# VHH binders against Putative pumilio homolog 16 (APUM16): the designs that were tried, part 18

Target 1, 332 residues: Putative pumilio homolog 16 (APUM16), of Arabidopsis thaliana (Mouse-ear cress) (q9fie9)
Amino acid sequence: MANNNSFSMSTMFNTIQEILNEEPLTVPSPPSRGGYSLFHIRKAEMDIQRIFNFMTGSEDLKDDISVLDTGTLMWMASLMTSDCDYFMVITTNKNGSKTLQKLMGMSDDMDVFFFEAIMRLFIHVMTDKYASYVTIQGMRVFQQDKRELMYDQILRYACFLAGDQYGCIALNEIITDLDDPYYRDQLLDIVANNALLLSNDAYGNFVVQHVLKLRDSRCTRNIADKLCGYCVELSFKKYGSYIVERLLEAGDVPMATVVLDLLACKTEMLIRLARSEYGNFVVCKALELTNEILTADLFYGLVNRLMPYRHLLHRSPRSKIATILDSMSVPN
Below, E stands for the ipSAE of ESMFold2; O stands for the ipSAE of OpenDDE; V2 stands for 0.75 times the mean of E and O plus 0.25 times the DockQ between their complexes.

## First folded at step 5 (VHH; framework vhh_7pa5_2)

Design p1 (from f02 with S31Y; at its last look DockQ between E and O 0.03; V2 from the best seeds 0.00; counts 0 for: pae O 14.2 > 2, grease 25 > 24.2, SAP .699 > .668, placed apart)
Fold by ESMFold2, look of step 5:
Structure p1 (fold): chain B 332 residues (1-332), chain A 126 residues (1-126)
Amino acid sequence: as target 1 above (332 residues)
Amino acid sequence: QVQLVESGGGMVQPGGSLRLSCAASGFTFSYYWMYWVRRAPGKGPEWVSTISGSGGSTYYADSVKGRFTISRDNAKNTLYLQMNSLKPEDTALYYCATSEEWLAYLYGDTSAFDYWGQGTQVTVSS
């Protein structure tokens, strides 16, 4: 069995027949044109097309990531981040963003490519509905030195991001995740210092509301201070009224700030506010929240100024103010 | 295949409480903003609450603010709605929902949600 020569000849015969059935590999010389062939110049574009197809493919391709070796993944990271258009096409795609987030944190060396691309394109990434979550993932999984540089960029562009439809969502996620007091306090201070502008903005108001929901006493106090004297003006406006309602709910000091602003304006203006599209909700909430023994002076301050005009307030069918005032008219 | 399965509905007296759950499968739950939507008898869908993928941002319809709390457990792929101080007006079929676009706006258009559960009935009587 060990020295079976017929066995060796059979194997050799099959190998020879496979060689003879294969044509020799020939590489024709390209025509002389004084430079690289069109095929050679386009090789990187062919590779990026394959990377694009892989990165933007459906969830069904997740098993392909698990079988790829680190060298292949490193090559992919290098190529897809080599050009800003390549990176943006991938990261602004729904599936591309998801796949990129799965790759992040796998290797610190690979993460350098992602970090550098994000930083180069920071504003474009942060204002996109899908790409912004690539940055958020980086802040969760990158090394601390990279995260600190990213927080510096967040601080620099905070107000711009807060005013963007996707940037405000991403910024709120970052505020929630931020555990470093140095960066958290600075970011909260930027939001508070710009609270008046943001409170009037279609997207910025959601950032102010989010920050108030954190129940950080220092930040809430700073917002109330910046909005002091402006609560009546804000309450006439769609987004400003939301902020004033949130301040009323945020604690005794912010509530008092709002109510004292309401009491400081002329009675004619307070009645106009109470009858207005957005301000009626602010006045109603102020009455509801101050109707307690510890805030009775504020409550009756409002009631005494509104009561003589309750007939005008009945003309506002969506308003609960007249109903509250009617309950005060009954001596019971 | 995306699946959303609600549970925890039932009959409750006014002022009572219920906790709804939504078990999610077939997608990476933590990437998706999740929504509670309700449909009262004879009415169209009404957005109730929104929660971000991380759970860090929550939003509520004015009619439920202060009474309802949305939460999620990303380790268990489960969305929750704690409903306190229930009123007869809260009687509805409650759905959890999400969109194929896993990132969503703060106030989602209910017509834009691609995936819905079968719903769980909440009835507040008396």
Scores: ipSAE 0.000, ipTM 0.317, lowest interface PAE 13.2, mean pLDDT 80
Fold by OpenDDE, look of step 5:
Structure p1 (fold): chain B 332 residues (1-332), chain A 126 residues (1-126)
Amino acid sequence: as target 1 above (332 residues)
Amino acid sequence: QVQLVESGGGMVQPGGSLRLSCAASGFTFSYYWMYWVRRAPGKGPEWVSTISGSGGSTYYADSVKGRFTISRDNAKNTLYLQMNSLKPEDTALYYCATSEEWLAYLYGDTSAFDYWGQGTQVTVSS
């Protein structure tokens, strides 16, 4: 009695929400805004607008940035990061994000401000279309201690980020850029451990696809393990089918896992899959890739199951399966 | 098979309004970002607007910002483009498009679009 633990997407979202509700890392409160006189407030307001215009205005800011002295840049950085809303307004702007990325790495002292702001608004930044690139840039240019702290946050929220429309992109970029085996492997493990959930998610599936493309044997095997028994179901779905195809292409254990699922399912289901919009490609690929000496048992297993229904498979205009079967003289 | 069918085009005077529709079939509509693209006579395709699968995120070319509104009804598998304050320069064949590449929306590159409708003609003339 295979406990059909119906992985409720709702449970995942709830778990993610619980994670999000965990107390943000107490980033030390920016130094108490001393009593800025009304004059200072107006000047500050003007300065805020000027900074915003500078950050969001022209792509050719390289020249403008170069003319600014270190003190001014430090002041700007401090001001931009002094208020979370203000920082978000700048970072969520396409040009603002780009400008900020250019400022990052110019000075370690400046980077402290950016780092703190990012950490304070980590989820918000990482789930934004443009702001997420600021984090990515930080992961590239910040000192190691800051990067490590950021990695910890990424690991903590990896599954959540994977399910987000922009977070998944950022996560994939980070995974790609990671040169530290420790953090990379942890991220891959998180993805693999949550492969079933992510594969069925509108955005998470892209993360699974991405990590499979990296061709990490350990990760791929782990994913195959987690998807064992679910490959048929996934193959009916567009992106699910891509994931399953990638597993087939990985060969050895992952391929065997997929094929065994195909062989273990009900005949009616297999035929439905073979005739389905996306599943037909999976079945076809399985046949193509197993048609070797070492995997002949798997190949003939599939052929034998499909052969009696060859007539049904011929009705599908896009199916190469029928052609493969026709080429096989299965001895009765 | 993916099908996109545009409708709602026509001739209007400057300052007029049109609402374009795109009926989508052959794929899970709500999972895909959708795009409007237009091609003016003698010009290459121009990106007009983008909407996310859920409809929560919308993007516009600068040339149409504030005048055009993209929307979608996922229950009806339909994409819309409300065009207000139309100008002669808006005259073009308007296409509904989508992509299998999930990153296509990041670049606004029309070359990344895998599926196009036949287009609907919009003519703005006095």
Scores: ipSAE 0.000, ipTM 0.225, lowest interface PAE 14.2, mean pLDDT 82
ESMFold2 (binder alone), look of step 5: mean pLDDT 85; pTM 0.867

Design p2 (from f02 with S31Y L106F; at its last look DockQ between E and O 0.01; V2 from the best seeds 0.00; counts 0 for: pae E 15.7 > 2, placed apart)
Fold by OpenDDE, look of step 5:
Structure p2 (fold): chain B 332 residues (1-332), chain A 126 residues (1-126)
Amino acid sequence: as target 1 above (332 residues)
Amino acid sequence: QVQLVESGGGMVQPGGSLRLSCAASGFTFSYYWMYWVRRAPGKGPEWVSTISGSGGSTYYADSVKGRFTISRDNAKNTLYLQMNSLKPEDTALYYCATSEEWLAYFYGDTSAFDYWGQGTQVTVSS
């Protein structure tokens, strides 16, 4: 009983979870600051180490954060952000990231330090497994002016982030959390405009899939437009096929776009797709979704093209396509 | 029997416009991709434009892109070609074509077409 693991949203989530569960191998040691007097160095070193230990320590130790006065917190924030390497060491640590996220939003004055650090290291932070969540938190708790500046950076590097292993995850979260229609639409436009590239990318495809799940009609239509003529090719690929299926499910123009691509390709290619590991699901879904009165022409187009080769399609144990075709051959 | 009958050709000055029509009969028109092909004097047949059965997809040769528009009315079993900004190089006999197969190669190879009309003459001359 071959578990027809239909690519469910669960697979993407599982993949993302797997990515998220990978522990970073090496915690870099805090950078040695040259030029401070030995005493200042020792005190500073002690303070740096103490802060590091506090930030990266177990959650049990963090109950103490609530006991810290505003001055101390400000000092800590200042020290943590005084050096980019030091900040990165804290933010790239799983616990450090979490602790930092808790500190963020406690005061506007303190947030200035975090904001500046994030902005200086924007790409590095956004492409890190744990540090990216600091940025996400900033987008939630920072003042509007800071968030807008961060949005500008996100927009600027959206395609780059989409193609990154961790950046794509962060980007998806940001897209999901966005309440501002202006920035949201811009991000969606960037994804849509680059849909072909992203759909063929190892990580970018997740962004496209995510955006399609949002069921934004304008974005979906734009994606369909950009993928027009490429749906067959994409359907041979695992993640590409998921994208194409989502377009089919969107109905109307996106569905028509996919089906027309299926109809436009060479017969040999269509049959090959129908028999392929992933493409068979696309073709099957296309048949299922077009079997309606309003799309009957598309349905029959597919049927007519596939029918002469039904014998080949029967040899594929996993294909429901043959079953659909057989049902059409019975004269009512 | 499949029949394709072109009309709308004529003589026009450079920069002028023409609209060609092709009346189709003898087959389920809406199920077939339709093509315009032209043949200039002394040249072989050249693909001009393609439209899908539903009309949702259109394709054009680079030489006519932006100037020509293919469309169809499936209720009337008619194919159209709106030709704007005509050039002397557009002078040719224009054919409506289709394939016996439900779908043929949609551009480039004119040998894929099984059915042709008699053609309508388009002459662009000052």
Scores: ipSAE 0.000, ipTM 0.217, lowest interface PAE 14.1, mean pLDDT 82
Fold by ESMFold2, look of step 5:
Structure p2 (fold): chain B 332 residues (1-332), chain A 126 residues (1-126)
Amino acid sequence: as target 1 above (332 residues)
Amino acid sequence: QVQLVESGGGMVQPGGSLRLSCAASGFTFSYYWMYWVRRAPGKGPEWVSTISGSGGSTYYADSVKGRFTISRDNAKNTLYLQMNSLKPEDTALYYCATSEEWLAYFYGDTSAFDYWGQGTQVTVSS
């Protein structure tokens, strides 16, 4: 059972074309794991090994996939999606993921195999660096009925994916690409409704930041509303402070929401925040953004609370807060 | 054939620590999410913890957060559960589990696990 062509991709490509140009095999049974028939196991293992080599081989060899017969491609799709191990080995490989993405969308009948494998393995593929892009490609090229079912799964697992290292990246790609307002608005609402939880998460904060960068006014208002009353607490934290700064930058209403939260806390807490590792940046940005005539009440609200303590704030030499306060106290 | 074999159980006093192991064979371990589940005396199965195939994502039941740590060594095909600050209510038979399907499993849906070990007993008393 020593059939591998280790010499060149050209030789392997020609070998695959020769095998695949015969009459299509009847749709074979998937390889049986733990089966007792030695002869059937050996044939399936040889076929899947050749498919593995093709799928995970050099990207350049596969530039002209269109030369393969449709029946041959259907057989390959059936076999490589017949077993979760086969599918995962291919899709978690960088070249395998890219090759599968090229096969997707070529045939609606072939796409059924890919769709079913993705749905069966949804969380596993969405939390992998390379396999997640197979799902993203399906969202771009599958028939609408399949895409709608995939959107439903994204909505169901949105918070889980947002908390995952690779899932948050894939989710952000989907949010960027999603053009259907029904599904887009639902996904944005899920992120906004869970904004406090996500803002405190090492990966979820990137999803909240991404959504704020979309400049969707309804979603931004929803996030601001959900974080109202928590902006001081968040501003003490590394990831939470990123979110509060983005909210300050998101427009006049979200900015006012944050500043009113800062003004609602006790003066001792505000000073502690202004001197803190992360919160000093939030307070400084709040001062900078409210220092305009239309927001003067917010600006002077902050200044009046901070000014009596400006000497404590000088101990933060990287902070601009003391500099801003000093400029307010220069008399004639 | 998929095999999951737990070990590391035993008797321990409240506040003690224990490290469970699960040796996996018969499948490509690194591609599968792994789970710890426990069954206390007179209770049904309770999901404890989940780890992704890569080990990059971990999840815990509220009852064990901060006390238990799930980990895996994909080079050794071994799943671990570090159990600290053990309480009498942690007394249970602990299983490692996996599934070919994993939708919503980490939120307590243990009926969806296809493969289970035989379990290792953890007893917290005296």
Scores: ipSAE 0.000, ipTM 0.180, lowest interface PAE 15.7, mean pLDDT 79
ESMFold2 (binder alone), look of step 5: mean pLDDT 84; pTM 0.862

Design p3 (from f02 with S31Y Y107R; at its last look DockQ between E and O 0.02; V2 from the best seeds 0.00; counts 0 for: pae E 17.8 > 2, placed apart)
Fold by OpenDDE, look of step 5:
Structure p3 (fold): chain B 332 residues (1-332), chain A 126 residues (1-126)
Amino acid sequence: as target 1 above (332 residues)
Amino acid sequence: QVQLVESGGGMVQPGGSLRLSCAASGFTFSYYWMYWVRRAPGKGPEWVSTISGSGGSTYYADSVKGRFTISRDNAKNTLYLQMNSLKPEDTALYYCATSEEWLAYLRGDTSAFDYWGQGTQVTVSS
C-alpha cells in the first residue's frame, strides 16, 4: 500500500505564506537619524522626489547619470535603499528598474546598498514584473560573495518562485544565465525533484518546460523518473502534454518512461488520451518517435493496444494516429 | 547509500565547549541543506541548527543562538557544530540529518528528515 503522501499543493502554499509572514530579518535600523530640522526634512523630501523622478524618468534624461560623480551616486544609492517602500516604488517601476540595473555594477560600494535592499525584499522583488530584473542583474554583476547569498535565497524559494507568475520567468532567466555548473545543477535538481508538483502548477510548468529545453540529460532523466506513472494524466493537460512531449523527444530513458506509462494504463484511458485535445499529440509523437528499430517493441506495443480501436480514432479529424495505424499491415 | 556519521561528543562541565563533526557520504553533500538535531532524555527530537548547501545561510534555534555555530566543509563532506557555553540543558544525543526534499527545511519539523546519523552523545554535567 504505497502511502501516496499527496504533497498537497495547499500545504506548500500554506508553508510559503508562513514564510512570507515571517518578519524580515531586522537589519539593524540605520542609526535613528537625530532631530532633522524641518528644513532637513524638506530637503530630504525634495531629494527623494528628485531621485524618484530621475530614476523613473525617460531614458533620454538618463544621459545625466554619466555626469554624476561617484559620491553623488553613492548618496543616491544610499537614499534609495534606506527605505524599503521607497526602494520598492522605484524598482517596481519599469524605468526605475532599468535605471537601477544600469547603476548596479558601477562600484562595489554602491552594490552593497543594492544587495542589502534586494536581500531584505527578496521575495517581493523576485515576484515583481520589473523588480525581478534587478535581482537578475545583481546575479550578473555583484561580487561572488553576494551572489552566493542571493543564490541561497533563490534555492530556498525556488519552488515558490517557480509557482509565481513573474517569479517563474525570473527563475528561468537565472537558470539560463548560470554559467557555473555547480549552481546550475542545484537548481536543476530542485526543479527535477519537484517536477510532479511544478508540472501541475499554472506557472511551475513553464519552469519544467524551460529546464527540459536545456537538454540536460541528467536533469531530464530525473524529471522522467519523477513523472513516471503520471505521464498519462499530465498528457490530458495543455502544458502537461508539452512536458510529456519534451520527454519523448529526449529519447532513451525519458522516452521509454513515457511510453511505458502509455502501455501500462488502462485501455480505456489510453484511447481517451488518444482522442483528447492535447493527449492525441502525445500519443502521436510516441508512435512517431518509437517507430525505429531499437524501439520497435515499444512501437508495436502501442500499435497493438490502439489497433482494435482504430475506428474510434478515425473520428478525430486531427489525429494522425489513425493514419499511422492504417499504414501498418497487421501481420495476420 | 546515504551515510551520516557523527563524532566529537563527550562529557563537559557547564560553560565548556565541544565541536561536533558529521561525515557525510553517498550523496552530493554540497547540494543539500544539513541539520543538527538533538534528543534529550525523555524528550522528542529538537531542531538545533541548519546550514545551506553553500554554507552562506545559517539558522539556529533560539535555545542555542549565540552559543552554537554551524559550519561545513564541502570539500571534506563534513558538517560541524561548534558548541560554546554549554549548559546542562544541552545534554542530548546529537544527530546530523538531511532530506531529499529540499523543502523539508522550511517546515522545521524533524519528521521531514529522511536521513539521520547514529548520533553522538553530549553530556553537560558538573
Scores: ipSAE 0.007, ipTM 0.274, lowest interface PAE 10.0, mean pLDDT 82
Fold by ESMFold2, look of step 5:
Structure p3 (fold): chain B 332 residues (1-332), chain A 126 residues (1-126)
Amino acid sequence: as target 1 above (332 residues)
Amino acid sequence: QVQLVESGGGMVQPGGSLRLSCAASGFTFSYYWMYWVRRAPGKGPEWVSTISGSGGSTYYADSVKGRFTISRDNAKNTLYLQMNSLKPEDTALYYCATSEEWLAYLRGDTSAFDYWGQGTQVTVSS
């Protein structure tokens, strides 16, 4: 496992899941013989159960955090982070994640416990729907030295996170929040350098789209450069076609890169693309966006290649391309 | 220590099917994109297929597209390649591979792979 603890991950999750699914208790403790004692209960397991109930309880527990003293909060932080299973069960719970985020930033001493737990479990935390927001909160509220170490881990695992269902969302939040140019530029460079692979990925394409929306001139140019020569093959694919459409919209240089790629392939390939399930949308958008005075060479380059094959393009009834070409065939 | 062990190769007639497996150990399997690469007799390595760490995205060389299916079982740390409609040109030693850099290589740049298995032989004849 990624952690070293005295409890198995699966056993603890099963037990804690049963506790988390229980209705809040409104009844007295079960009867006991001769007294009100329990046999063979360890203090740590008892304290963890109480902490789980507190951390994962309803949203009205937010009011209770304000009344707890610093010593109690420090004790809770220490115990909930003392074991990988404890931390993961709390942070992967919707309410547990929210409550922990509320505790973070209250004390630098408490934050050490949260930071160390996050770093120990970094990949597991970052790929969870709820726990990933604990890491994002840490990057907002932790001291600079901790934030720098967290950014180093983000840079190291960026492509893995980008390919994950929840990791890509967390990564995009971090990209949005990242204000340190040194780490921001490195992260943007990693996305750009891997843009071809990410653009074809079910989740990585959202990261590429997100960084294109930043309108960072250097990053947008780097992405266009890395995808230069690949736009046709990307446009045949579901996720790749989305990226090519976003490049067409991202500015004059990325638009020109895409259209020049389209014009560089053989006419038979361009026609196959124009008739394809995903590529027809790319060709259509390229025609729409280049149909302006300053891009006339690109526009007519496409029209001249497509026009002789209008009959084949009309056999694609959902395609707008044939309609555009028909409007060009009318005499002056 | 990273180990990749392929199995499931054999001899089949053209049009037949095989399923290859790759057992992974010594690293956190689900964090890494995985690759199938093949080497025909007397030729260099050729990229065949790629799958993302989660299994959500798959990629194929044009020569195998529509015939091969890559998959993974992250609970069992195992990578698979289902090969259908096999042709004589598919005859090769098939390797599973991975890289430290989280790259999916779509164009056969096999020089970027850091870890390789020993391979399993697939022979399609007659």
Scores: ipSAE 0.000, ipTM 0.168, lowest interface PAE 17.8, mean pLDDT 79
ESMFold2 (binder alone), look of step 5: mean pLDDT 85; pTM 0.866

## First folded at step 7 (VHH; framework vhh_7pa5_2)

Design q1 (from a13w with Y106S S112Y; at its last look DockQ between E and O 0.01; V2 from the best seeds 0.00; counts 0 for: pae E 9.2 > 2, unsure alone 60.8 < 65, placed apart)
Fold by OpenDDE, look of step 7:
Structure q1 (fold): chain B 332 residues (1-332), chain A 127 residues (1-127)
Amino acid sequence: as target 1 above (332 residues)
Amino acid sequence: QVQLVESGGGMVQPGGSLRLSCAASGFTFSDYWMSWVRRAPGKGPEWVSTISGSGGYTSYADSVKGRFTISRDNAKNTLYLQMNSLKPEDTALYYCAKDSGYEDWSSGSYDYPFDYWGQGTQVTVSS
């Protein structure tokens, strides 16, 4: 009696939202801007607009960054990060994001401002199409201590980010760029541990696919383990089928895991899968990859189950499976 | 529009036989697996039998295996269920169901996913 615990993605998201509602680490409030005279306010406003225009201007203006003195750059950085909304406006802008990325890493002192802003707005930045690249850049150029703090946040919100349209992309980039085995392994573990959930998610599946492409043996095995018993149902889905195919290709253990699922399922389901839009590729790949001496038992297991229904498979527009079966029916 | 119209139901004595028919329209009948599902009073839907598009593959619930036979005539766009040795427990509304094709099996409450159902035909087995 397989406990159909339908792990509702909604429940996981709700739990994550509850975690997100926990008070962000109190980043020290920027120093209270004393009473700026109206003139100072106007000047400040003008400066804000100028900075915005500069940051969001055409790529041709980016060459001008090199002409700016360190003091000016520091002032700009301070001003841009003095207000969260202002920072978001700049960083969510395509050009603004790019310009900001260029500014990052120019000075450690300047990076403090950017780091603080990113940390204050971490989820917002990471789930934005353009702003997420600012964080990625930070992970590349910031000092180690800052990067570690950012890693902690990434780990904390990894599943959430994986399920986000832009967060998943950012997460994949971060995973790819990670040089620290400690953080990398932790992140991979999180992905692997949540492989079933993520594989069934519209965006999370991309993270699982990405991780599988990295060919980390430990992670891949862990994913296979977590997906054991679910490979057939995943194979009916477009992105699920891709994940299953990747597992088949990943090595003997993951391959065996998938094939055993195929062998363990009901005949009706297997035949349906073999005829399905995406599952046919999985079954075909399984046959192709098991057609070796060391895995002959798995191969023949599949063949024996499918062979009685080869006539049905011939009528399928995607008859690669049928072709394989026909090749086996040739009387020696 | 997909239409499924069941017929052939009725009242029979235990041990009797009935043949159900389902007329299908609005889709390429031969391209889809078809199933019979029944719903007894006070119970949820129960899968009964499935047949492949070509008719070369059939499956049955354990409760009806050996007694019921599913078949189809693709030229007539008709699905059949021959029911023999009927029992009181077979009393139900019987539905013809079209296979959904490429749906997620993980979310299905049934052994097989269906996207269209007929109105059903009543089968009553009673002395």
Scores: ipSAE 0.009, ipTM 0.306, lowest interface PAE 8.9, mean pLDDT 84
Fold by ESMFold2, look of step 7:
Structure q1 (fold): chain B 332 residues (1-332), chain A 127 residues (1-127)
Amino acid sequence: as target 1 above (332 residues)
Amino acid sequence: QVQLVESGGGMVQPGGSLRLSCAASGFTFSDYWMSWVRRAPGKGPEWVSTISGSGGYTSYADSVKGRFTISRDNAKNTLYLQMNSLKPEDTALYYCAKDSGYEDWSSGSYDYPFDYWGQGTQVTVSS
């Protein structure tokens, strides 16, 4: 059959995929000197190899953006977004992501290419360490009609993204930046409605924690309501205990919800929780926060359940609860 | 009538290997990205690996990178997952999924990241 030249798109892509599949890219490779300089490239002579080198090359080559004419930039945008594999290889590269972010917002016509590629590949872009920042940049610089479509996608896939190691980071950034109450409230409601599942997840718990740090009273109350009845179960678990501690700190109503859950379980279960690896911190914080005049009934509710067992609590190396109980005032 | 049928699971000792297969029918296989997703006992779904329609792009969860290799044979409409150096934490029900991320966004559904998956194949890594 006919020979392909050495610059074929298939050959270049296969080589790059082999590199990406074997090792994490921690430091960008230096670009080739000469031969790959975009400074000497005219639009008609532009090829995919030169675009790859430009997009994924060192920061020094990025100064070349200012010397490229508008027609060349448009052609580059069109070519790099024309193939899903090509777009993903560029955007999942640390330097490729940074370079693409610099090109975004320069021209509404160029942004159409970037927007369409991001939307076609939305889940894969949002769950990548570097490519997710391309989506975040689009949310900042694209026109409103494009941003609204992106919000719709975020709402649809919010739980899936929240459960991903990089998706949760990107989702939290979007939650922070989202200023439209219509989309913001819907996204917060999705997180709250799934709070139990997310609170038990290795990555989703960070989304619940982030939302609680926003101090949105309606959302915080909704999360507390959805977790009501589950606080003891959650407190036995590494990620769940973090969420319960955040609820205790979030205000009087969430705190009361947690403490009432603790008081509702059998004393044997409460003691087991108080001696557990993660639950001891929850019980300790509950005691510390309810030891105030306005919450005295909650405080003494806990103390009355725990006091008969303080000798067992002293034997736990994780527990500071026994010290609190030992300091209780004696009536006579 | 999209169908995805996983096979190749089983019980293996730690450090062992398994090769999973997924037979696809009811759609043009080469047009769609494919993924492996797993569900460990008592946990939610965890994405494992994705491969583009052409096979030119692959990606892996950090927990399996270097140990698992995704591949596809578009002539046989079959997706594969080679799993090496298996650990007890790899114990899960493994699903083959048709990935919606390559779907035409202008005319397609946006409801889920995976629009079809099979019944799964059990992988158990036990000492």
Scores: ipSAE 0.011, ipTM 0.492, lowest interface PAE 9.2, mean pLDDT 79
ESMFold2 (binder alone), look of step 7: mean pLDDT 77; pTM 0.768

